# VHH binders against Thiamine-monophosphate kinase (thiL): the designs that were tried, part 7

Target 1, 333 residues: Thiamine-monophosphate kinase (thiL), of Prochlorococcus marinus (q7vei9)
Amino acid sequence: MLKEENTQEILHDLGEQEILNRLRKYMDYGQIDDDTALIKSYKKELIINTDMLVEDVHFSEITTNPNHIGWKAVATNLSDLACSGLEEVIGITVGLSAPSSTPWSWVDGVYTGIKAALNKFGGKLLGGDCSNGKQKTLCITALGTKGPLNLHRSNARPGDYLITSGPHGLSRLGLSLLLSDPITKSINVPNLLKEHAIKAHQEPQPPIKALQTLLKCKPYAMPWNAAATDSSDGLLEAIESLCRSSNCTAVVDHKNLPKHADWPSGKQWNDWCLEGGEDFELVVSLPPNWAKAWLKAMPCTKAIGRMKEGPAKAMWSNGETIQKAMDTKFEHF
Below, E stands for the ipSAE of ESMFold2; O stands for the ipSAE of OpenDDE; V2 stands for 0.75 times the mean of E and O plus 0.25 times the DockQ between their complexes.

## First folded at step 1 (VHH)

Design f3 (framework vhh_7uia_1; at its last look DockQ between E and O 0.23; V2 from the best seeds 0.00; counts 0 for: pae E 17.4 > 2, grease 24.7 > 24.2)
Fold by OpenDDE, look of step 2:
Structure f3 (fold): chain B 333 residues (1-333), chain A 118 residues (1-118)
Amino acid sequence: as target 1 above (333 residues)
Amino acid sequence: QLQLVETGGGLVKPGGSLRLSCVVSGFTFSRYAMAWVRQAPGKELEWVSSISWSGGSTYYEDSVKGRFTISTDNAKNTLYLQMSSLKPEDTAVYYCAKPFYRGSYDYWGQGTQVTVSS
């Protein structure tokens, strides 16, 4: 009886989505279908998010000083809260692991950045833990109160407008510039765009203002339900995420991509707009009346397409499927 | 023009060893984290190993831990993957890649074929 060597599945083979799918059995139904967890406590609803930043995966010392790491840690988590209808930031906890050889100045810098971000966006450092580790890692848990908006990826409906709260690709461009990437050197990037890009990368802004404006633009007679996510993993991923959760088809107009005004022309740059990641803009699916109101009220918003009935996928208006570029494969494991 | 050129692949018996090399041109190697990824026939691309820009930190997929060693020679602008105790399941095209944030890669080489077969 040849003992079928039960080849133990490894995380790498499964991928993030499958891992998450398998983890669902340990949670209540729908618990991980959104960017945050909802907790009902007393008179207020709380939204909670946990996000990990790992050295050489989510940040690099080459492009991101300790202060920026701390800033990004806060911004990324608050972005998740924002896309879930954040009203007020309560605070964050920080789990820190780092090699024992790590200078104190690095740690101090990270927390300085954290404090700066919290001072700007709200909330407090509530606590945390630290440990020796082989790799620098930050585990952030962010807590906030939920506002009246019910933002769930599954709320997307056919006929909705697909709208972004701002331009995309800037963080990726910023990274390229900071690294003196040959690709970026091959083109003439306007100075203003360089500044914007570098700033976007080093000091990302959670879309809290965008959320507030979205709330203000809701028609009175309309339900509080809408679909939203952030573009932390790229615009395309955000769109696809909405599609998967809502079982809708997103039809995107290539002419209406949310590009900076001075964004370079070409496939490479389009790819960065679509897949660059870390832009932390809201990507929303809204009913037409709400969409129009928001577009009018917030000039940085852009309608990039529409949701329709169909399979969960993103496609171009010409009928072609939007495919990820080979070089932008995101692997969590 | 940025180029990644992998070499060192080949046919080896189980338990054997190979050393892969990746010569990087067009950018300063010492400023970037580097990675090895592999793709087996009919399978998805999988991460194998990464090394930090300083060379001070190395990371490995669990299946290759203890068997593979990633290293760099900055003077030669070269990334290495020392593979030992090779298994048939290690058969794949191995690529040198430049990672950026969140598990994405900026640049890829053409790959080098590694075949482990008795």
Scores: ipSAE 0.005, ipTM 0.208, lowest interface PAE 12.2, mean pLDDT 88
Fold by ESMFold2-Fast, scan of step 1:
Structure f3 (fold): chain B 333 residues (1-333), chain A 118 residues (1-118)
Amino acid sequence: as target 1 above (333 residues)
Amino acid sequence: QLQLVETGGGLVKPGGSLRLSCVVSGFTFSRYAMAWVRQAPGKELEWVSSISWSGGSTYYEDSVKGRFTISTDNAKNTLYLQMSSLKPEDTAVYYCAKPFYRGSYDYWGQGTQVTVSS
């Protein structure tokens, strides 16, 4: 008796029209068989960001399943909008490229993750494209309205508090745990830390609640201006970018690094806190009154240092320049 | 099927030399940067050296600069670490590793033991 050995549908066998028909269930408005989506008039300033996730560069089948890839693609774009003063997510467009041998279940999983993130953070799936390529890639364009808060890296001033919206290093630890990296085998990672680290890597949260609280904490008499950036490329790079754009020195207190409660002690783990990347937290420079209000209103925030007059660099409180670790420099540059 | 296999370790006297080799199989060698990482007994992993995919750029940890040389032979799909003026402090298991992203490594060799002792 004839028995089918392969029941897994691949993109080649479905063809473009069937793929688009299956993606239709994820679309909120604007037909995907049309060239454009219609956007309601908001009569507000709009902010837009485009970002790309590439297989074996930003994700791997070892570290992330398709649902996580789709979630992460949306979350990373919304993190960029958040650090620009996002008020409301309008929506996204998705450009997907994958080998024709790719299972439909992979594409379906990605879109399931995309919709889960949009359902949590807001916005509509406005449209998408699907093309053949040798390497899996997702290109997301996100559109939102700008609120009253003017967040620019150039707004840092001497005397400001340097604050993070949450802990750093979790995504980097999660990545190494998922890869079974020998570095993580040198320490016994507590179960709670392991769970939080893996979740931080696979399901990052854009700092939208942190942004909303920051806005609510603004002292009445102060202008709607602050310095902020996200920490997608690591905490140290975020601090250095604020310093470069504002022409100020950041002074960081080693004892105030924004570590998880169970974070390991030692140079390697401090390096991961500073340079690990993909934490998607706000790194903010604020005048004292606003800083104190935000720190009180949001327990997950932490003051890590102060801004002062000086050259555009990050320094420890002992006066030494904060140096990048050699093993991470190669990939950041 | 993707494999990194190190050889060339052993016991040497202080001031001696060793050449470590890492045979790479299962991917296009010349497309990827490669690294050497070591772990001394009871200590953390320490990055030692990296080489760019073209072989045009090399990087070294400060304690090994001028003593160690990283190189590749693309025809043999092999990464090398030439070690000279070896010190007892160089005693470690040496790993060949492929960098991934965010300072991570997605492929590691099994390691080769280097012992510097009189």
Scores: ipSAE 0.251, ipTM 0.622, lowest interface PAE 3.4, mean pLDDT 86
Fold by ESMFold2, look of step 2:
Structure f3 (fold): chain B 333 residues (1-333), chain A 118 residues (1-118)
Amino acid sequence: as target 1 above (333 residues)
Amino acid sequence: QLQLVETGGGLVKPGGSLRLSCVVSGFTFSRYAMAWVRQAPGKELEWVSSISWSGGSTYYEDSVKGRFTISTDNAKNTLYLQMSSLKPEDTAVYYCAKPFYRGSYDYWGQGTQVTVSS
């Protein structure tokens, strides 16, 4: 019996052909040998999007493992498709750039997470490419079929209810817990909230179930149109985006912020609920009868305000414009 | 226990220079991108500069390009902003911050005041 060092295979030592050979297990037989994937689509419109995840911008070793990175990459793309009225996930392609010193175990973990998310939400790994680069980067292109709802940010109308598909701030709290941040140590966070917050950060759920329920709740007489966007950049940004695109005012009630049942009290925690980001919930503006049906059918939804005629902005119910706290965008260029 | 502490602010004449420092504790500095953000009186927060964890990639807001230089010293767990050719419009509270997803920040320092005035 020998005590052995933990050795890591790195991409440099494996080379492109061995890397591709190891990736075969994540896709259908023979697919990795083809330059293209054949997709059969009979009668439905296709929707497509591409997102990038970049190390030290969207993920780090401290807060996520490779499986979480792979899962998040799929979930973020599927959230975008859901907000466009996704019916069925066809699949994804993956562009991976990483330093040659990257351990194979990291790549294997990422693809394990991708497979897990696809198994949960549908679709196949259709193909992709690997390249040497100085910074770990994933580029995901996702394909799906479009369902009957025409979801567009410009479809909000005065008199609509403003509704979220779930609580907000959970991913931001999860990040804080994973980092052992002082602010989360200064309060007693209940165990159930901790579990939900960490899971929301590490394994986000795209709002596919919420979309399906929204479809089922559509009153017969209502048009197939609804206003929607996701909240991946934060709840307040999602609300303001609806206002800008629809040329109307959102009136939000402080008491109706979409908080987890055990969410802490105070301004800081309200700020995280409004601006935390990475929650990947559906933010929807609906006519009253549709809104009431959805709220009843899906208890995690919450009416947070109303749309009304007025300037394109978000306001509190007392008439004050909702101000961003310390909201600085990191721009890539 | 995680702390970001800015120093080096003060009053300076137009055309002058200042060097801001941010000492980071409570996390491994070399694993994260870092940024400088400022807020002038009565104005919105403005991103100034960012640096990758390796120090090899730096980014600057257009109005400060060529005048400001962001850098790190991993041995001292310190982020720097060298400011030169300062203008009155650079007057603000300057914060160091740890970037979070899509241009947000999850940690902030308490800020240091920079005042450019004759």
Scores: ipSAE 0.000, ipTM 0.160, lowest interface PAE 17.4, mean pLDDT 83
ESMFold2 (binder alone), look of step 2: mean pLDDT 82; pTM 0.834

Design f4 (framework vhh_7uia_1)
Fold by ESMFold2-Fast, scan of step 1:
Formats: structure tokens, C-alpha cells, sequence
Structure f4 (fold): chain B 333 residues (1-333), chain A 120 residues (1-120)
């Protein structure tokens, strides 16, 4: 009777050598030899980042399929590199751990998503494994070259424009739509907004193109210094991190919140825009002439406010402090 | 005006059962996912379970699957956690939380908690 129930290839039945043989189709030619990869010498500074995604903490298979999980793991890591002034993705290594009862189709899907992201954003798969573990985990280390931009959160200055590379709140709305939350049924969510929101949640885009456009828009006479961070933890947290690192006050206009064209009106939806998280857009503090050039070159960018002398906090243009509506990171309490 | 009030905690022996209740006021379940989160002495917060406002979508942390059952009574604005086969490792303060953002890490309101102690 157990034979009639077991219709899937699982990792235990394949064994280590067969798993490695199947992973070879994802590897770049000549990149793996005895658990090492050879990297050519670069005349540029290198940047490296390691992220770990854990099942039921960082991803849920109910809202994201294996392809989305693999894509998201790469995209989120590359978003961190982009905020450090990434020029070129050299490649990544992947440590995958899963229970021995895991279907091969799950592993295959994850690696398919990983390769799809690398094909879009650049880089080689330098190494990858699959080991036995009680909980599904993905550990990705990404290596890239640093370009000419000196992006530090501490580079924000009084007088700078505060700009986001795209709309915020879409991933939060997408999550609610995928979970069939009745709150999304209480409003008329247009089909285009639904499509964009779901895609934003499942297939985030690291802001590499936004970064490249920012580079090309730099006025000739300006130094290669700017302040940037990503909005993975929410727009408000991104703004506050720039304020803390630069010891400046951010002044945000309520009317200039970076909302999708079809975004609902009201405090609840403004709160989702400010605190939703997982949008992975660039939040940048720029001198006026560079800011204006970037806003013109990239229509999806929006000036949301200004930096000024003052304590490290975010304020509305009416002088009130921007209040958090939610606890976004409970592990700090 | 918005509040979450947990009840039903107490002292039980290993293998025992408890039912936690959370009565909410100032909002209705038809707008939110609800969750149970716990914190053992000297440890970080741990998500336990979440339920959709309709009650049709339910998630559990692996260590409690098959032992705990989350449910709602929308007419009474009440969230429940039925705990069975309790282990010493389940000893914690249990918090009722309103979910906002990601299912596992984002909460915008939570109660003062109810203590569950599993010991002989």
C-alpha cells in the first residue's frame, strides 16, 4: 500500500551522487571543480553579501512556488549589493538544505528560479549543493564588483532630495491577495494593480537598472557620492535608516507618497505604502541637480521629500513625526 | 481603543491540554489574519500559528503541527488555540497578535500575553 501512495522522487531515494548529477545542469561550464570555483583577478573593489532564507520564516510555499523562492533568494541578495554600488555580478554560491523526504521537483524548481534571476541580472552559478536538514533553508553568497558610486547611508546631506525608484506597498498587497485576505475584497482592486502586486511579491526586481540610470545621470562636476538604501524592511524604515546614519531629518510630503496609480485612498493604504516591506526599491538622498536629472531619466522615480538639518527622524511636511502603525520586526522586543 | 485580551493559560503536566482564547475589540476578523506568538523565558519571540479572517487558510510552526489547532469565532471576535500533547518545551507566554505584512514576522497589535507552564 505504501507503493501506491509514493508517486514522487524524493531526495532520500536519489542519494547524494544522483542529486549532484542533476544539479550539474544549473552550473556554469567549468565553474565547479572539487568544491571550488576559480575567479579571475579584478582591478576593482569587490563586494560580497550572504543571506539565508529559512522556510516559514522568510518564505512560505503557500504564497510562493519553488521557482519564486529561488528567484527571490537571488533578487534579495542582489538588492543588497545594488545598495552598495554594484557594477557587475560575478556570481553566487548556493547552499541548499532540505529534509530527505523533499521531492526532487522542489529542488529543481528552486534552482530553475535561481538560474532565471542570474540570466536576467547577471552572474554565474559558481557552486551549489543539496544537504540533509530538518527545515528547508537557502544560503546564498553573492560576489560583485563595486562601481564608481560611493553609496553610504551616511552621505545624506541637508538640502538633498529624497527619492524612491518605484512604488511602495505592492508586495504587501500581493501577499494579502495570495492569502485571500477579505480586506482586499472590501475594496475594488483593479486587475492591473492585482497583477503588479502579486508579481512584486513573488518576483521582486533588484534595483540594478535604477542604479545604472542613477550613475548615467550624475552631473559631470559632481562627486561620486550619494546616500542609498533598499526598502526591503519598508519605506519608513529605509528613510529612518538614512536619517540615523547621516544625522539628518527627513521631511516627507503626505501627497507625494510613492503610490501605484490605482492605489487605494486612506490611512490604512498609506500605512501599507510606508511599512509594507519587500518592495526592494532604492531610497536615495541626492543633491538637487542630480535628483532632477534622475527624476527626468526614470519616470518610475518619485521625489517624496527633502533632507534638512535636525535630529535623526522622519517628519511630515506639517512638522509632525511620522508614527509607525505596526511592529515590523518583533524579534527586537 | 483597539485591544487583545488573552485568557486560558495555566499550569499543566506533560501530555496535558489547554485552550487559549483571545477576545478582540476595536476591529473585526473580516479585515485581518490573526496569529499566536510565544516567548519562552530568556528566548526570542517565536511564531506559532496563523489563520485567515475566513478561517480557511491556516499555518503552523513545524514543532506544533498535529498538536495545536487554531480557530476563530467571527461573531464573538475571538481567536482560539487548542493545545494538546503539551511538552515542557511549550512553556512560554503566549500572545495573540493581529497580522499585518508578512505572515511570520509582521504584527501591528498584540495583547499582554497569557502564561503557559508545562511541568511535572
Amino acid sequence: as target 1 above (333 residues)
Amino acid sequence: QLQLVETGGGLVKPGGSLRLSCVVSGFTFSSYYMAWVRQAPGKELEWVSSISSSGSTIYYEDSVKGRFTISTDNAKNTLYLQMSSLKPEDTAVYYCARVWGTLYSHFDYWGQGTQVTVSS
Scores: ipSAE 0.000, ipTM 0.241, lowest interface PAE 12.4, mean pLDDT 82

Design f5 (framework vhh_7uia_1)
Fold by ESMFold2-Fast, scan of step 1:
Structure f5 (fold): chain B 333 residues (1-333), chain A 121 residues (1-121)
Amino acid sequence: as target 1 above (333 residues)
Amino acid sequence: QLQLVETGGGLVKPGGSLRLSCVVSGFTFSSYAMAWVRQAPGKELEWVSSISYSGGSTYYEDSVKGRFTISTDNAKNTLYLQMSSLKPEDTAVYYCAAKYFPWGSTRYDYWGQGTQVTVSS
């Protein structure tokens, strides 16, 4: 190989006009020369969500490269739309702020990740900009059509099954593996689990297929109402948010925690399953007939418990309250 | 094992100042987001301030903005909270907390044992 200069194009040296010209290649509506994108009229309700990803808060290049950051920005926003009954992704707008010393390759990588996610999950890049700022920040607004399902955290009812769309804790394990955490060095992590965990952390999947299957398997006689939230802040927080909004008690079975097949045994690993976060799965409260249909139609789903009348809290099937790490530690302090 | 130890609490008069320190061991300090969380007797935990793993970004609860400053010394593996213009309502046990970075979860994985701050005339 020839010697390569370590000098990269940075935003300062490109200037505003060249940056806009390069971003235009990612756009579907030629938005750069106008401040607005035109969207064809829809005869359905629309849902919209805005998420902000801030450097050193939501992402770091220690565990995610620019492509992963762009992917994650789209995936997290689409996860929020899925929890609101998303039918179709119309598109997104991207506000990007970065220091003028930022390499163009970083911006290019982010937009490559954004387009990869849109290509997989649907939607157009309707607009984007790049402005100078002291900290790297992505602000994404996503627009979609609302389907027939009314998903509200307050729709949980006593007698419902509590179901997750997929395993929990993988993103937390992936983070620890990428950071060479001593905890992960104390066990032998199977190669398949390692691959799934790292991918879950770097390339989360919004639960769009899970939502589509949930809609398709609804029994005819059931109303188009269910309770759902995503597990971005952890499975336990997701369950507790359903309990608070619906004024119901959740009863979770220890044996039915939604673990990967190769997941380690023990309290620490159960804690990561419950509280790890960034799994972006649906956590759903469903009437029994609909619950059973979804479990049959989608093998990756798991019934983890039931909703019952009682105070807004999560408890184990043995009657003990499910303690958060925060509560457990202060009980000892 | 990973351990967080808080020091620097004590009794101070309203308008006074204190500096809390949290010494961390058993992990790479720069790979974690750190926070100060307080709990008054009989009350819920209240987040006070957080700092990114790089030390470049700081966040504060509105009631402490302009009065408290969070900072880190990576060479000493230490988190600080400089508290000024203290009010009786700041009376609480102060905990340092850590979570892996980057992580959008509201949950902190590691907690210290706490240090008592009492603001009383």
Scores: ipSAE 0.025, ipTM 0.427, lowest interface PAE 7.0, mean pLDDT 83

Design f6 (framework vhh_7uia_1)
Fold by ESMFold2-Fast, scan of step 1:
Structure f6 (fold): chain B 333 residues (1-333), chain A 121 residues (1-121)
Amino acid sequence: as target 1 above (333 residues)
Amino acid sequence: QLQLVETGGGLVKPGGSLRLSCVVSGFTFSKYGMAWVRQAPGKELEWVSSISWNSGSIYYEDSVKGRFTISTDNAKNTLYLQMSSLKPEDTAVYYCAKGLYSGYFSYMDVWGQGTQVTVSS
């Protein structure tokens, strides 16, 4: 950022009024001119989520450009709404804080990414602020309507199929590839896997389409109840979360781990599939007839195991407990 | 190019103290999260402590909390682990690990030869 300061327009030189005027092109209607957004009455339950992304904590310009940062901020928040039974995205508000030396091109890039994600997944940009701060920070609040699905981690039942909406480990591999991590030099990563992994890390897709298909596949006579969570913290943590909340055991079939077609074989790569994080897929526990319908309707889904009576833990089909590769407490707080 | 060199291990009696150092070359650690990870004979790697890019967030494994202190010297590109009130169960090879935080998840890499800490009478 110091290299760009003398070659690009910076926020300090533009001033507050000009910054606000330039952000106007991203806003819907005259909402940028008002302190509050007017939202149409939906006569439905609403769901809301707030996420904060901080420079050098949640994102780095070495792995993601401003467009990717804005996209990821929206996609991550919408993934949380999807796990709560999202029907429709109403919109978002954006609080952006950045040093006065920040290039306008960075801010413009972030908003371009935000708008691109909203154009793909739905919703309006309801409002946005830009303030001076020592560290780049992006705070997004997303609002949506709740559909008929009652998704609670406590809804898993013995006999359920355990299903993922897509492959796991791609974001972890993409991050390592973007950093030129020596570990990725020890194997030949096929070009298609490399492209998919990098895209998964920089441009995650919230599982909205997966959720919509899950809803459409529900057998008529079944209640609108299922267990679901997202895999932002890794597949194994997602499974264990369902087990803890439902007080039952998950039995995972090693041969059915949700791997990309070109995924490397071996313990390390299985560990990345289980624990890699930031894949933003749905992990769902479903009764057999609903499970089979979803698996047929959406080819990217995969049955990875079953729920059974027992203590709140994840185990392999051979009866052994699934162990974490490091048993680490490297956490956000 | 990328190197982490751990030093400061040794033999110490229970209740003793040691200070581990990790000198980083090939990258500036103030731009990354750093951690100490240990491996006891015949066991898996165990996370011990971590510190964020700007020393803003510090975490410890419950068994070492109050006894160990992680710190950095950014000018020397060096990570430290001050260990006090050492116990026989602290016996392990200690590794310095580079970390990265992206999105909601944290990733760690481990490299270097490690430094042996032996706590026995």
Scores: ipSAE 0.000, ipTM 0.319, lowest interface PAE 10.3, mean pLDDT 82

Design f7 (framework vhh_7uia_1)
Fold by ESMFold2-Fast, scan of step 1:
Structure f7 (fold): chain B 333 residues (1-333), chain A 121 residues (1-121)
Amino acid sequence: as target 1 above (333 residues)
Amino acid sequence: QLQLVETGGGLVKPGGSLRLSCVVSGFTFSSYSMAWVRQAPGKELEWVSSISGSGRSTYYEDSVKGRFTISTDNAKNTLYLQMSSLKPEDTAVYYCATHWLGYSPRAFDIWGQGTQVTVSS
């Protein structure tokens, strides 16, 4: 009989003070070691966003390890700041809640992912705590400076180009691949597409470089105003959000859907491109000269349509309203 | 082949109750979050409720909290929606969906044909 020793430290055995002591290794040098963070004065406007990730609602250990969870928590929050005209990431605070039976290795992994994202995208870890809870949850508050670009969903105008900063549907495909969904097994997914899709789901990239390029490409005579949103809830929802806020119609061309080069053909895969979600790309409405400059400067961008006068809705270029996937499954006889 | 079949809809009076069922085949049920979504006449699809693959987490749209209960039976590979205190505004086609994990509780893929719920006198 071999008796297995439990060598894994759990949160209950460490206690709150020891957990906080261990989290200090992730804190940036010069931050106050108490309940508050010191932030320097800025001449720029500040922007702030808070997001919560909840176990089995927003993430699962089946599809994401702790490092992925921590990375994703930062990246998705920074995507929201990017869509508000982010110039510089100041930093984040982290509220963590987990069952007392949670291994320390899980918490350590999450903070490792958080730190990796901050190292790539900028910002300091300004503070963090840990509390007991029935479910694992992460609450991230991110703070940044606002640059000169005024990004509001209400800034879209008739005549604008509708552009996305990158392909859509990858995160949805990645989720299905990680869950071994029979639908992905029914087709031969090319290795490069599989790799990109899984990475898009587990390690999303906030569109900070896309935003920086967009700002740099602004024609001299244009006002510092554009319409943008992210595609967290899917490309179609992003387009409809711009339409609602600007009170205009978006006209999308079927042939210009922002698909990966190896994306499967067919209605189902077009639906995943439109409605998949969690691609964290910029969806932007721009006047033609700015649009053309951005498309030239950043090859991963794609013009998918135009804005026109009309009711707040998305339409295909053939004049039909873009329906959610369910409406396209049902046919009248 | 992945298939979802919704049943249990019908005509009920305001204040009544219905239980919707969705029989799932073609995938490991416990590996997915599942959702109920609905489409009211003349409206867009709206998310109603979700349950995690582990069954530990349930989430509801504000207008149905306290009236609807989502549950699973892994032995029968079936998702349920128990609806009580039904209102005319609950009239819709109800669909079983695989719930897409992410920030938005409204991210979902619909696979079934739906089941009609009509609440009227």
Scores: ipSAE 0.000, ipTM 0.332, lowest interface PAE 11.4, mean pLDDT 82

Design f8 (framework vhh_7uia_1)
Fold by ESMFold2-Fast, scan of step 1:
Structure f8 (fold): chain B 333 residues (1-333), chain A 123 residues (1-123)
Amino acid sequence: as target 1 above (333 residues)
Amino acid sequence: QLQLVETGGGLVKPGGSLRLSCVVSGFTFSHYAMAWVRQAPGKELEWVSSISGSGGSTYYEDSVKGRFTISTDNAKNTLYLQMSSLKPEDTAVYYCARDRIYWGSGYYPLDYWGQGTQVTVSS
């Protein structure tokens, strides 16, 4: 016993062997004690995804601590796998690059967050490496088994319900609250909304429960095909992506935007719901019978519109094209 | 009140240089990524460049890479776009915009915009 109170130790002073020794505590039991990890043979199709998280591009230490960064790294990758029909997480590998002046406490915090996410969502930490770099970066590769559901953005069909697995805009509001943005001071944000928004930004949940419920409520006679994408780049971009890949029009109801119960009213807040990003919800196009079953089975889901024959675009139920906030700013000139 | 004010536009010959400035007020400048976006006559809005809140990361549209440089002066709450080797196709109204702290280049929406400054490249 000695306490792990090394908040002032930097990577340069530890050296490569000591860094590796400290990372061993995060490795899962049964992994090979060499440069490779052993995985079992599978009789199912496998899906794999690699995400790079770069400081100032994908995360900021102003709004997220190292634990949150590690959590986000896993959660965002698993969100991508969920949108591809994930059944089971096999595991992940982690490549970490950071300046030699980086405190060990930062690396330790990141791995703590990674393990917390894996403990919640499944999978083993199969391997990790650390290298010198000018900017903090994480490279996560995740491997999972593919279930029976064929989720492709191209599977949307005219007549489908357009459904989201949860509310949108929370991460964007959380970001502004964490930055003490003056816009959040112009309104009274209820405490519950504030808590939910901050948590959504710092600790996103991949839509694994939503996916599991979607599979369980599939009507017997329906084929194992649906259209889905995640909303990491915002709800509007997710909808437009489904439209482009399926070559059909999405018709969205203004009154049915997927807002938190306490969400502020007004155009700016509707814009944040549509374009906020980092909500990591499923945006799904489903035949009516399956859609109604999912809406009943999972109350946090919301029908926001319908798919119809037409050009690859998103429109309001009044017939107007849904314009990005950027584009609407220039209508006033 | 949040405000972004662009200056520095004007008429310049091909191969010339201009420096655009954007003075911001009403928020902590270093906490947000900032962007330059342009609109050429008869064209859609085009993202040009972004800089992270820390100033450590910069991103450029391929057509301006190597010719334009984005920078900030946090003490003056000012965003700059140094434009060199200007081409007729760079003719546009240039807008300063506030972005999210780390999404930067390639992504919309931008949440606060300036009024724009006209850049005209012609002989």
Scores: ipSAE 0.136, ipTM 0.577, lowest interface PAE 5.4, mean pLDDT 85

